VH-VL binders against Gas vesicle protein F (gvpF). Designs and how they scored, part 14

Target 1, 213 residues: Gas vesicle protein F (gvpF), of Haloferax mediterranei (q02231)
Amino acid sequence: MSDNLYTYGVIEQEDIELEIDGVAGAERVYTVDYRTLSAVVSDIDTTDPERTDEDVQVHNTVLQHVLEYDGGRTVVPMSFGMAFKNGRTLKGVMRGARRALRSALNDIEGTVELGVKIITSSEGGVSHDAIRADIGDRLSELSINETENDLFSDRLVVNKSYLVARDRRDDFDAAIDTIEEEYGDELTVQYTGPWAPYNFVDIHIGADQQRGR

## First folded at step 4 (VH-VL)

Design r13 (from c04 with heavy chain S31K, light chain L30Y K35E; framework fv_concizumab)
Fold by ESMFold2-Fast, scan of step 4:
Structure r13 (fold): chain C 213 residues (1-213), chain A 124 residues (1-124), chain B 112 residues (1-112)
Amino acid sequence: as target 1 above (213 residues)
Amino acid sequence: EVQLVESGGGLVKPGGSLRLSCAASGFTFSKYAMSWVRQTPEKRLEWVATISSGGSYTYFPDSVQGRFTISRDNAKNSLYLQMNSLRAEDTAVYYCARQKYYDFWSGYRAFDIWGQGTTVTVSS
Amino acid sequence: DIVMTQTPLSLSVTPGQPASISCKSSQSLYHSDGETYLNWYLQKPGQSPQLLIYEVSNRFSGVPDRFSGSGSGTDFTLKISRVEAEDVGVYYCMQGIHLPYTFGGGTKVEIK
């Protein structure tokens, strides 16, 4: 087995070890410490794992497990494909990005990302603008921040990610249930998460370093 | 072996219709979003349509919106493009292409497997 | 719509020499998910386009390491370190960040 480290995200320093499926056939997820930070990693045989839809979903699932494990924690998620030759290289990258990582952890502390897609039924009689305004207002009031994702279809009325405080998640879940009840067959709601707050962290890390070679 | 094979192209007059088919093999067709991409006689590549893995959501550029319809039959591993009100500008080689993206979590936004293409000529 | 501009329109290269192709987008291709959705395709004579590089710098399966992609934001480059006869064809860049997906005009690579 190679000691290359695939990196999913960064947390406040903590020792975690999970026997779960990881990227590139890894069967273990664990932490590598650097001062007040820990990187969430798996051992992989390559520093250039193939980006498959299956492994992207595994990456996100690992982040969900880390978010929820043992009462939960704040996770700064990393883009798919971050892999380093060894622990020394990873710690060097974390050292260089420490202030950015600390700032990101502070900004998202105690939060999760929730995904909301709303598709109109062909039987619906309400305008898209009215639906978007009503639902957007309700969900915005329960969130810290929000970002818009692409509206690929004219039937896709809402495609947003919401940054929600963990202690407000039950309120957010209840709002989704109320929206589904009130609109009935007029809308289909796709409600996903909780995810690590991926859409609310803009960190570019590792670009200036030799990554795994 | 992953393969996409197009059929249904031909010569048609302006205002006419054609239905293109794409037969998929060597992968689990129902798990992938599928697209049509065309190549003009001038060799420009133009995205034409995308359909979600389950067939519920479809996407088109403005140039073909309302004239073209994309559909799929996952039980038959087949993709279709119904082309109506054809114009001279629709003359192209039409490629079937595999692409998973439509949901953020579903993977990368690229056409990774392409068919051999079928030629559509719109001319009087 | 995002406009993709490729230069040059064509290159004639002596075998074993390097080649470089530029692609510029009318707006940033960086996505909030941390990825940049810029892809490169190669169409060899008489063949369908094939994926060469995805998300700026990732070589697709089976693509030789003499091909490399780089860039960020709106400026991207495809490099072939040592051009071989089998590399002849038309190269296209493509953005996958926003609908409609759009392609560059293509760069034809020929052997001298």
Scores: ipSAE 0.000, ipTM 0.450, lowest interface PAE 13.9, mean pLDDT 83

Design r16 (framework fv_concizumab)
Fold by ESMFold2-Fast, scan of step 4:
Structure r16 (fold): chain C 213 residues (1-213), chain A 125 residues (1-125), chain B 112 residues (1-112)
Amino acid sequence: as target 1 above (213 residues)
Amino acid sequence: EVQLVESGGGLVKPGGSLRLSCAASGFTFSSYAMSWVRQTPEKRLEWVATISSGGSYTYFPDSVQGRFTISRDNAKNSLYLQMNSLRAEDTAVYYCARQKYYDFWYSGYRAFDIWGQGTTVTVSS
Amino acid sequence: DIVMTQTPLSLSVTPGQPASISCKSSQSLLHSDGKTYLNWYLQKPGQSPQLLIYEVSNRFSGVPDRFSGSGSGTDFTLKISRVEAEDVGVYYCMQGIHLPYTFGGGTKVEIK
């Protein structure tokens, strides 16, 4: 066969098959098992797919869909572009990386990443310190971990990624709504996600093995 | 024409101090985050400091944290780097660089789109 | 810190021939916003670095279409379809996803 396996991420062993858009024009997302693990894959025609903005968004959308599908699950995301020539090659990579994958799954078990940017809406100024402390306390209380992203604009008060337990997501969503209501015209909130926890996972499986160039 | 011009480089002994300046023209200086990037004698590029558009937030790598201070004067279209407790490894050409315009939904490209000509700092005993 | 590794160290090209430069990062440069913060710079002899490509594949203003960037995750490529004399210099990749920003070691492109 000419079909190769594009890999989006790895989950605890589960049989999933979705008829949704995938990378490189794929129309199906499914799982390939290796013992206690399943890789989330699509069939594609190459082991070296071209990175396009559209396909990167599709990759992230597939991971988001898998995170939410049928009550949800923990997903270790793979970087865009991981593709293997066949199931045996993919299973070999999973075998070699089994310990690292198990560790990553344990570290992020039952969590998602949420992005929060908060910008002052008025020119005249509001106390950034007071706002940052108030919002920081509310959101930190509802999260397992957080990381600060850069503040390149002086109007930007909060730019953070939060690692949030899936069962606390509704609480986190409610807190964002409450912040928007209480601050009103003083602040504008950009709230994104859920994403597979890209900022909280350091795993690079198969890049050197799959792309021997 | 967008232009950045650095000045203030020179020869200094270890433990000494130097203040670099960067004069900006041809764009709305107050709308952009600004950075300093240095190039070692071995031609390696190293990010040194970034300051937000209005000057409220500053960022440094561990190698210069606590020794260097970045500041700006938007009324004068000027960027500064105060370098204290200089070390031999701080010897480099220092470039002033601009990051892309901030949009409310995007904090810029995380790329340096315009660079100055550079100013040379030599730390030697 | 994210380590950026470039290959080759140097490349000699006959005018009109293509050139390809590789950049690998020690961790993924994909942000949760869907963007990948990998940039390419060119430093011509005696000049300051200049931006060529931002966010993997976007040409900066004034950059000729013979330059193209591609890649994903941890593996990136800069291609010049037909090298011209004015393209000589040192090419650097850079990651902008996490502070501290880090650069590759550079690839020197020379005319044969």
Scores: ipSAE 0.014, ipTM 0.542, lowest interface PAE 7.6, mean pLDDT 84

Design r17 (framework fv_concizumab)
Fold by ESMFold2-Fast, scan of step 4:
Structure r17 (fold): chain C 213 residues (1-213), chain A 126 residues (1-126), chain B 112 residues (1-112)
Amino acid sequence: as target 1 above (213 residues)
Amino acid sequence: EVQLVESGGGLVKPGGSLRLSCAASGFTFSSYAMSWVRQTPEKRLEWVATISSGGSYTYFPDSVQGRFTISRDNAKNSLYLQMNSLRAEDTAVYYCARQKYYDFWSYGGYRAFDIWGQGTTVTVSS
Amino acid sequence: DIVMTQTPLSLSVTPGQPASISCKSSQSLLHSDGKTYLNWYLQKPGQSPQLLIYEVSNRFSGVPDRFSGSGSGTDFTLKISRVEAEDVGVYYCMQGIHLPYTFGGGTKVEIK
């Protein structure tokens, strides 16, 4: 039986195999090589996996494991839902996108994405603006770049993704600890990652490449 | 049984005011951003207003900025649109709509209106 | 404001045959987070709009797999592989990348 390949992301050529949960009930994550690149994949039984909250979390968790496995590596993450009917099709897509993939790998080399969400017990107001400015300034100084995420909750004072050099991560972690200690119960910090730099990669190996089969 | 029920529509003269209400049930109202989207007689869909989950942030297109106010009462699971200085071009069916709650797994949320009410008709005519 | 242009304005389809609707934006809908914020809605006669597809190609809960979305940048397509009677209505595309959110003019799908 030929299995379809769900693709999480792309790395510099390397042979990796992990016995971890993958999208659509997969129980293995491994690499498929194309020249200087390797795609991170799982075998699945469909090219059209349903986007569930659970599988989106699994997708991100797989990328996190690959990012940190055996000392770490640069990972160009793909958006949820990329599945190809076989290895030949996947390698064809990688061939077509090779320059873009190489550029993305170079641009994010040695970095990770860290998510910071800060929730307060109060809704809006002057104190929230002051907290936002203070925390924003501290974290911006420790990061290469940052992106704002939407504020759909009034308790949500900060919702940002930070691109951080791997060698500055301990400093960033220490800053989060200091913020939690200084503000105490005034706020809750949801500090997530490291993630593959999802919010800092501009690559279009999306539906067009998959559907152009 | 997620449900949104609009009320308050009617006939009003140009320059008049009208207040629309939306009653929400079947979900944790205070966890979602809420919006108003209108449909003109020509069947064009136009976004009108968005309010954050607790009411601190509001957004409007230029066409209604300064004339319309969006507000919410989370204790009553209710959303409101206060429409002042009404114009003929405000004639439309007004829908209450829920915006997907932001989750860190979603990276920016869906930016889509996933649940819509049945609409309430506003006619501005002399 | 981002202008959304839909074609055709209307189409008539024989039951069981495929249908294709195009949506074009005046600027790229790709966000710096790598996602493209293009949504599709269906309004059946006498009903409110309902979400069909979000972020170009993701079907909303309960939407049949005969509906598929594709595209990138400024050019997007909604396809129905086998049109059924219950699929009649007006289809709208929408961009959610920048305020103000804007919708396409709609495409009316009718059965022959």
Scores: ipSAE 0.006, ipTM 0.463, lowest interface PAE 10.2, mean pLDDT 84

Design r18 (from c04 with heavy chain D103E F104Y; framework fv_concizumab)
Fold by ESMFold2-Fast, scan of step 4:
Structure r18 (fold): chain C 213 residues (1-213), chain A 124 residues (1-124), chain B 112 residues (1-112)
Amino acid sequence: as target 1 above (213 residues)
Amino acid sequence: EVQLVESGGGLVKPGGSLRLSCAASGFTFSSYAMSWVRQTPEKRLEWVATISSGGSYTYFPDSVQGRFTISRDNAKNSLYLQMNSLRAEDTAVYYCARQKYYEYWSGYRAFDIWGQGTTVTVSS
Amino acid sequence: DIVMTQTPLSLSVTPGQPASISCKSSQSLLHSDGKTYLNWYLQKPGQSPQLLIYEVSNRFSGVPDRFSGSGSGTDFTLKISRVEAEDVGVYYCMQGIHLPYTFGGGTKVEIK
């Protein structure tokens, strides 16, 4: 067959079809079912799509769109470049990875990843510690899990990724707004996402394509 | 015009200490996180230490944690690496490196400028 | 620690021909900020390493257009469209997503 299946991620079984830009010039993103799972795919001309900066951005954009589309869903993201000759091959890979995929979907069900970076307009030890404790407590209370990213600037007070239940997203957004209002010009908040929860999922699909020597 | 110049390397016996220096010029030193990266005799690159722009936060791999200290003097445009309890496996060329600056919320995840390196040999 | 694996260990190229180097990470390098922190460095004989490409595909200033980077997640490629004599050296990939930062073992590029 001329059309191969590029795979972005895996969701709970659902029929989705979107006319949006996909990898390698694809103009359609849709689902291929395997039992209780659906792979999010596009038709492409090759099993080895060129890994360009543009297509990496498209891959991530497709995942964000699927994550939020029509009320949202849990998405297990796949690495860029996962392409299969046909639906049979894809379903075979899903069969082999079924337990890992089910486990990942269950672990991140109904959650999104949110990024928070907070920069102060001043430098200092005591004020930074107090701000970090205050903001950390507020945001941790509203999240399921968190991971701390590195602080490379002395003005960077918070650099964290949060795993947040979708039902708590409005509360989290409100907390960010409150923090911005209360601190005013003292802080600049960079609030990003929602992301498919890459930092909270440990899954490797298509071992032969990820293997290197 | 941007330049990093290392000094302080030499021959030292196991258990000894050395202090490396890096003199920076041609850029606003206080705006950048700075790092030390070493290259072993086998030509492997190993990250050794990073210090935040103002010096409040420092980071090390487990292999040197507790033995090495990174510090900086922004008034003198200088970066330092204090190496204690040196071992044979610390033998390497040590490079001073600047972390790429976007904005401080955008990260410092690449080494965009490297010095010429200073050689540290630990042997008896 | 994230393990970075480069292939091949060495590559001998006729001048003007393309070259391709692979880098694979033991974990995804995609950050929650949407960036993938994979960098490429070149060390020419007798010189310090120099940054070629940062965040997968962005050429550092002064780097010729013949160098391109691509990839996502755990699989990355550096391509040189037409290898020139000045491109001889050892190429290293590096992940910057998690401490400790780790480098690939290097790929030596030589002219036939």
Scores: ipSAE 0.100, ipTM 0.578, lowest interface PAE 5.7, mean pLDDT 85

Design r19 (from c04 with light chain L30Y I97T L99R; framework fv_concizumab)
Fold by ESMFold2-Fast, scan of step 4:
Structure r19 (fold): chain C 213 residues (1-213), chain A 124 residues (1-124), chain B 112 residues (1-112)
Amino acid sequence: as target 1 above (213 residues)
Amino acid sequence: EVQLVESGGGLVKPGGSLRLSCAASGFTFSSYAMSWVRQTPEKRLEWVATISSGGSYTYFPDSVQGRFTISRDNAKNSLYLQMNSLRAEDTAVYYCARQKYYDFWSGYRAFDIWGQGTTVTVSS
Amino acid sequence: DIVMTQTPLSLSVTPGQPASISCKSSQSLYHSDGKTYLNWYLQKPGQSPQLLIYEVSNRFSGVPDRFSGSGSGTDFTLKISRVEAEDVGVYYCMQGTHRPYTFGGGTKVEIK
């Protein structure tokens, strides 16, 4: 039991209540309204929650659930650890960031982030450049934007995040399936998401509240 | 004992070239991504180059891209930095650094072992 | 490029007293893989940098438990619960989330 609100992200105003696992042992995720916006929150005991690998995954899972719940919605994600002492403080932060949040919601409306990592069974060589170009062309054709992550292994040929329109998601899924079928045992694909578009949102909601319990 | 020993530093004129070497020991060199990180006379740390464990992928910041190349010889447990078209702003202590391995999907995101550094001075 | 800003520039600490160093990034360091790649290094006088903390809060091997890291998003803190003479040096934060990897300007810790 707590008066503090852990905040996962912001959506267009909507009343949502989910009985799912939240950060710091919370068992409920719900919305707090401010005008045309709703913050996705859980009750927690502190404004300075401990960052654990488990709770970071829970944070991501909550955002994924909200993103897809009841047909889906646009979600502006917040970084792990954003907690406020009460609803008034949270609404104050949303008021101050309202124009930025509205702009972000409009910019990413109807989109999701999809992660693609592809490894080859072969060692590094000329064929990897060809595979990268082929896969890159196919997936770029189906996405609005993309960002590259590091290739830290000679067998890792693709490590990218894609911003994809929801109405293109089925096409993107089909492209991944086709790539897996055509390359067979030559490739292993890790296809993740949909995520709230972390890599494609450029807003500052405000500093974390350092004054905890 | 894990060790990285740099060599090849010295005084070079603007526009000149220099090749740095790093000898690794005490670990399976071929299993780690490796980097060069420099420290300016003002004590700022700047990442210079990264190379994947097998040597197929290299990464550079814009400030040195096209002028520097990073390479490795896993049979000799050695890392190299070829520096061309050197500028006064390249004056620094150059450290060889081993990347910390997290896991297959995350890769390398920190520098866990550093060499003693070798000084490069670009001056007429 | 992600800009890393450290405060304070320097601090003088009486032995046994705590110290706190702040690091702020110009954008979130949260990676799409669910991790935050913020690291802390210590450079003792006349020595090379050494890794203290990786991924926000994890102490590297051999690092004393008096060192702790915390934070999320864009705001990070390194705390030393009881500063000892061997802790003198310059502390640097670094982000490994996006290329180019970037470092903070450093915080010099000295004993009074």
Scores: ipSAE 0.012, ipTM 0.543, lowest interface PAE 8.9, mean pLDDT 86

Design r20 (framework fv_dupilumab)
Fold by ESMFold2-Fast, scan of step 4:
Structure r20 (fold): chain C 213 residues (1-213), chain A 124 residues (1-124), chain B 112 residues (1-112)
Amino acid sequence: as target 1 above (213 residues)
Amino acid sequence: EVQLVESGGGLEQPGGSLRLSCAGSGFTFSSYAMTWVRQAPGKGLEWVSSISSGGSYTYYADSVKGRFTISRDNSKNTLYLQMNSLRAEDTAVYYCARQKYYDFWSGYRAFDIWGQGTTVTVSS
Amino acid sequence: DIVMTQSPLSLPVTPGEPASISCRSSQSLLHSYGYNYLDWYLQKSGQSPQLLIYLGSNRASGVPDRFSGSGSGTDFTLKISRVEAEDVGFYYCMQALQRPYTFGQGTKLEIK
């Protein structure tokens, strides 16, 4: 029945089956095993799904759901658009990337990515530097690692991704709530996640293997 | 129609100065980050400088840092590049480009609209 | 600095045939929520660069569907399914992940 497999990410071997919306109108997300690994997949009718904002959001939502489902697990995310003709092709790709996938799973074990954007009602000036330092210090204290993203707007004072241990996530959430309460209407917090740690994993699937050989 | 029009290029001697302008029309100029990209004769593209939507944050390639100053006047829908201490290697066509925000969550911007370019020649 | 490397540097193609251009980055361009911060630009002779593909695989407004982008992390491909005479020019990939923003050296597509 299953023709092409869209792949969201890779986890430690586990049998998962979810009736949730997937990319390209898929209505089921499940796992395909290769040794100690399982790929998280959906059945789709093409190996070249159209990249739309909606489907990118669905891809991220599926990964978030798998990350949190039934107590949670470590997920190595794949970029949008990875689709393979059949299970044999997918398993071949996992075979070729096995060491890198195992290493990535070990490196990010027990962590999640949290995104924080802080937008202020004021533009530029000393107040932005003070806010950036204060909020940065509070959130850095609660994270394992962080990365800075572009400040593309003069009102955007913080744009960071944080790698946070799962057992520290409640503390991180509380810090965000405290920041919102203390600053009030002076700033808007865009707090997103938990995500599979996209910004903290350097792994890719070779495009030349996507359709099989 | 969304468009960008550069001006201010010309011939200058080493050590001289030029001021480039880029006039935007057909869009809300103050809502977009802007960038300068140059291309030396027969060579590829090189990013020079970028500025945030309101002008508070500026960024420069190492090769021009301390010599070039990017600025903008949103009331005039105009981007500027003040070029001081010009060197022969600054000889290029200078393009103005708009950075379009494609996704707030990712913060990603592409250079979606480009001007026609203005030529800067630095020679003695 | 992230180094962008394109191949081939010169690509002669017969009209109506497909063309493929590769771009490699010295580090992964996969970032925030699964996006690849990789763009493709076309510069036709005597013209300004124009955006073809953004975020790895999205066609810019007005770009014909014969153009497609694919790849992730460090390996990217721009494909033209059916090359037309108007497609002649220099193709550049660019990483938008971090400053300085860097371009590949360019690929010249020319008609045989």
Scores: ipSAE 0.017, ipTM 0.609, lowest interface PAE 6.5, mean pLDDT 87

Design r21 (framework fv_alirocumab)
Fold by ESMFold2-Fast, scan of step 4:
Structure r21 (fold): chain C 213 residues (1-213), chain A 124 residues (1-124), chain B 113 residues (1-113)
Amino acid sequence: as target 1 above (213 residues)
Amino acid sequence: EVQLVESGGGLVQPGGSLRLSCAASGFTFSSYAMNWVRQAPGKGLDWVSTISSGGSYTNYADSVKGRFIISRDSSKHTLYLQMNSLRAEDTAVYYCARQKYYDFWSGYRAFDIWGRGTLVTVSS
Amino acid sequence: DIVMTQSPDSLAVSLGERATINCKSSQSVLYSSNNKNYLGWYQQKPGQPPNLLIYWASTRESGVPDRFSGSGSGTDFTLTISSLQAEDVAVYYCQQYYSTPYTFGQGTKLEIK
């Protein structure tokens, strides 16, 4: 029963094998090929791994490691919890989704995702609209695309994900530094990444083969 | 095995300089924020500085701002703290600590991996 | 700055008994958008670095024994050790990572009674 395959993401065909921690106690991350594509996988004992904070972080760390390993590559990330009964099932799903996966790989080639949260240090006293416009304009100029995440805290001014070309990352990092320097103690910047571009890929892998769970 | 190893501590006279290093292994160093935290003899934990995963965003405790410089070298998997204009009150064990990324919505978690520390003594 | 205050400063508990340590923040460390408290708990034994026990106020770090648990929300937080063991003698710190500067409580020293 231990030949269930947890799937982190899909890359262009490449043979990768890493002895690193994976989801659900897996100790190996490797590739399963289907023609011009490779799925990044681990062996797990269930098709329904528990969504724990630790395993979500492990999933993201595996993708980040693959994204940057040995010179780097384009990675189409899968959401947490994608697991298949065996290699045959996985390859069948990849066959059905091949066109969508190829399109996604082409669309995100040479890019990474960067997360930005801007938090005010105190309630009131600063214009959220003015800060949002200023910071938004600066970071948008340095990115290919962006998406807004939920704002539910009065102190949370910006919560965005940016799709950034790899060769523009130093410029983006410099812009974050400049924002922090200019606003000083009025703002806290939480800057994360690089991550595989979760928010900029819409993959319907598995639509032609419904999972039992 | 994920680990952090500090080095560079020692005895320095007031007004002197010292550079601390923190060697990282077992994880993708360039993808994580890093921190320096110090602890004076018999005292509690005192956060010193942070550096973003990309290295261009930094922040400092008010007590060290303008004197200390945090930096990182992704190719060497090493974090640095350049300490200038040292004062007696900077005497402490200096720890480097990793700040795990959780997800895009939540940002960074608490400091999950710490080094063993390096002692800095500022005395005449 | 967010000020973290722990109570008590020191605590003596018998082996096998429950230990409770409290932590208060001067302002809320809860983000409504993700409903998470940006609060962690650390254990520090003499001569050793701190070890992360709890993050997000109540999530136990991998490898940490089940007897450790965290609770609370907003400004009031508690670390509980359900059945004290000899190896639990240490100083315990709470930390907020809600905003910089990141701040720690003053520490609570736990001793065997």
Scores: ipSAE 0.000, ipTM 0.450, lowest interface PAE 13.7, mean pLDDT 84

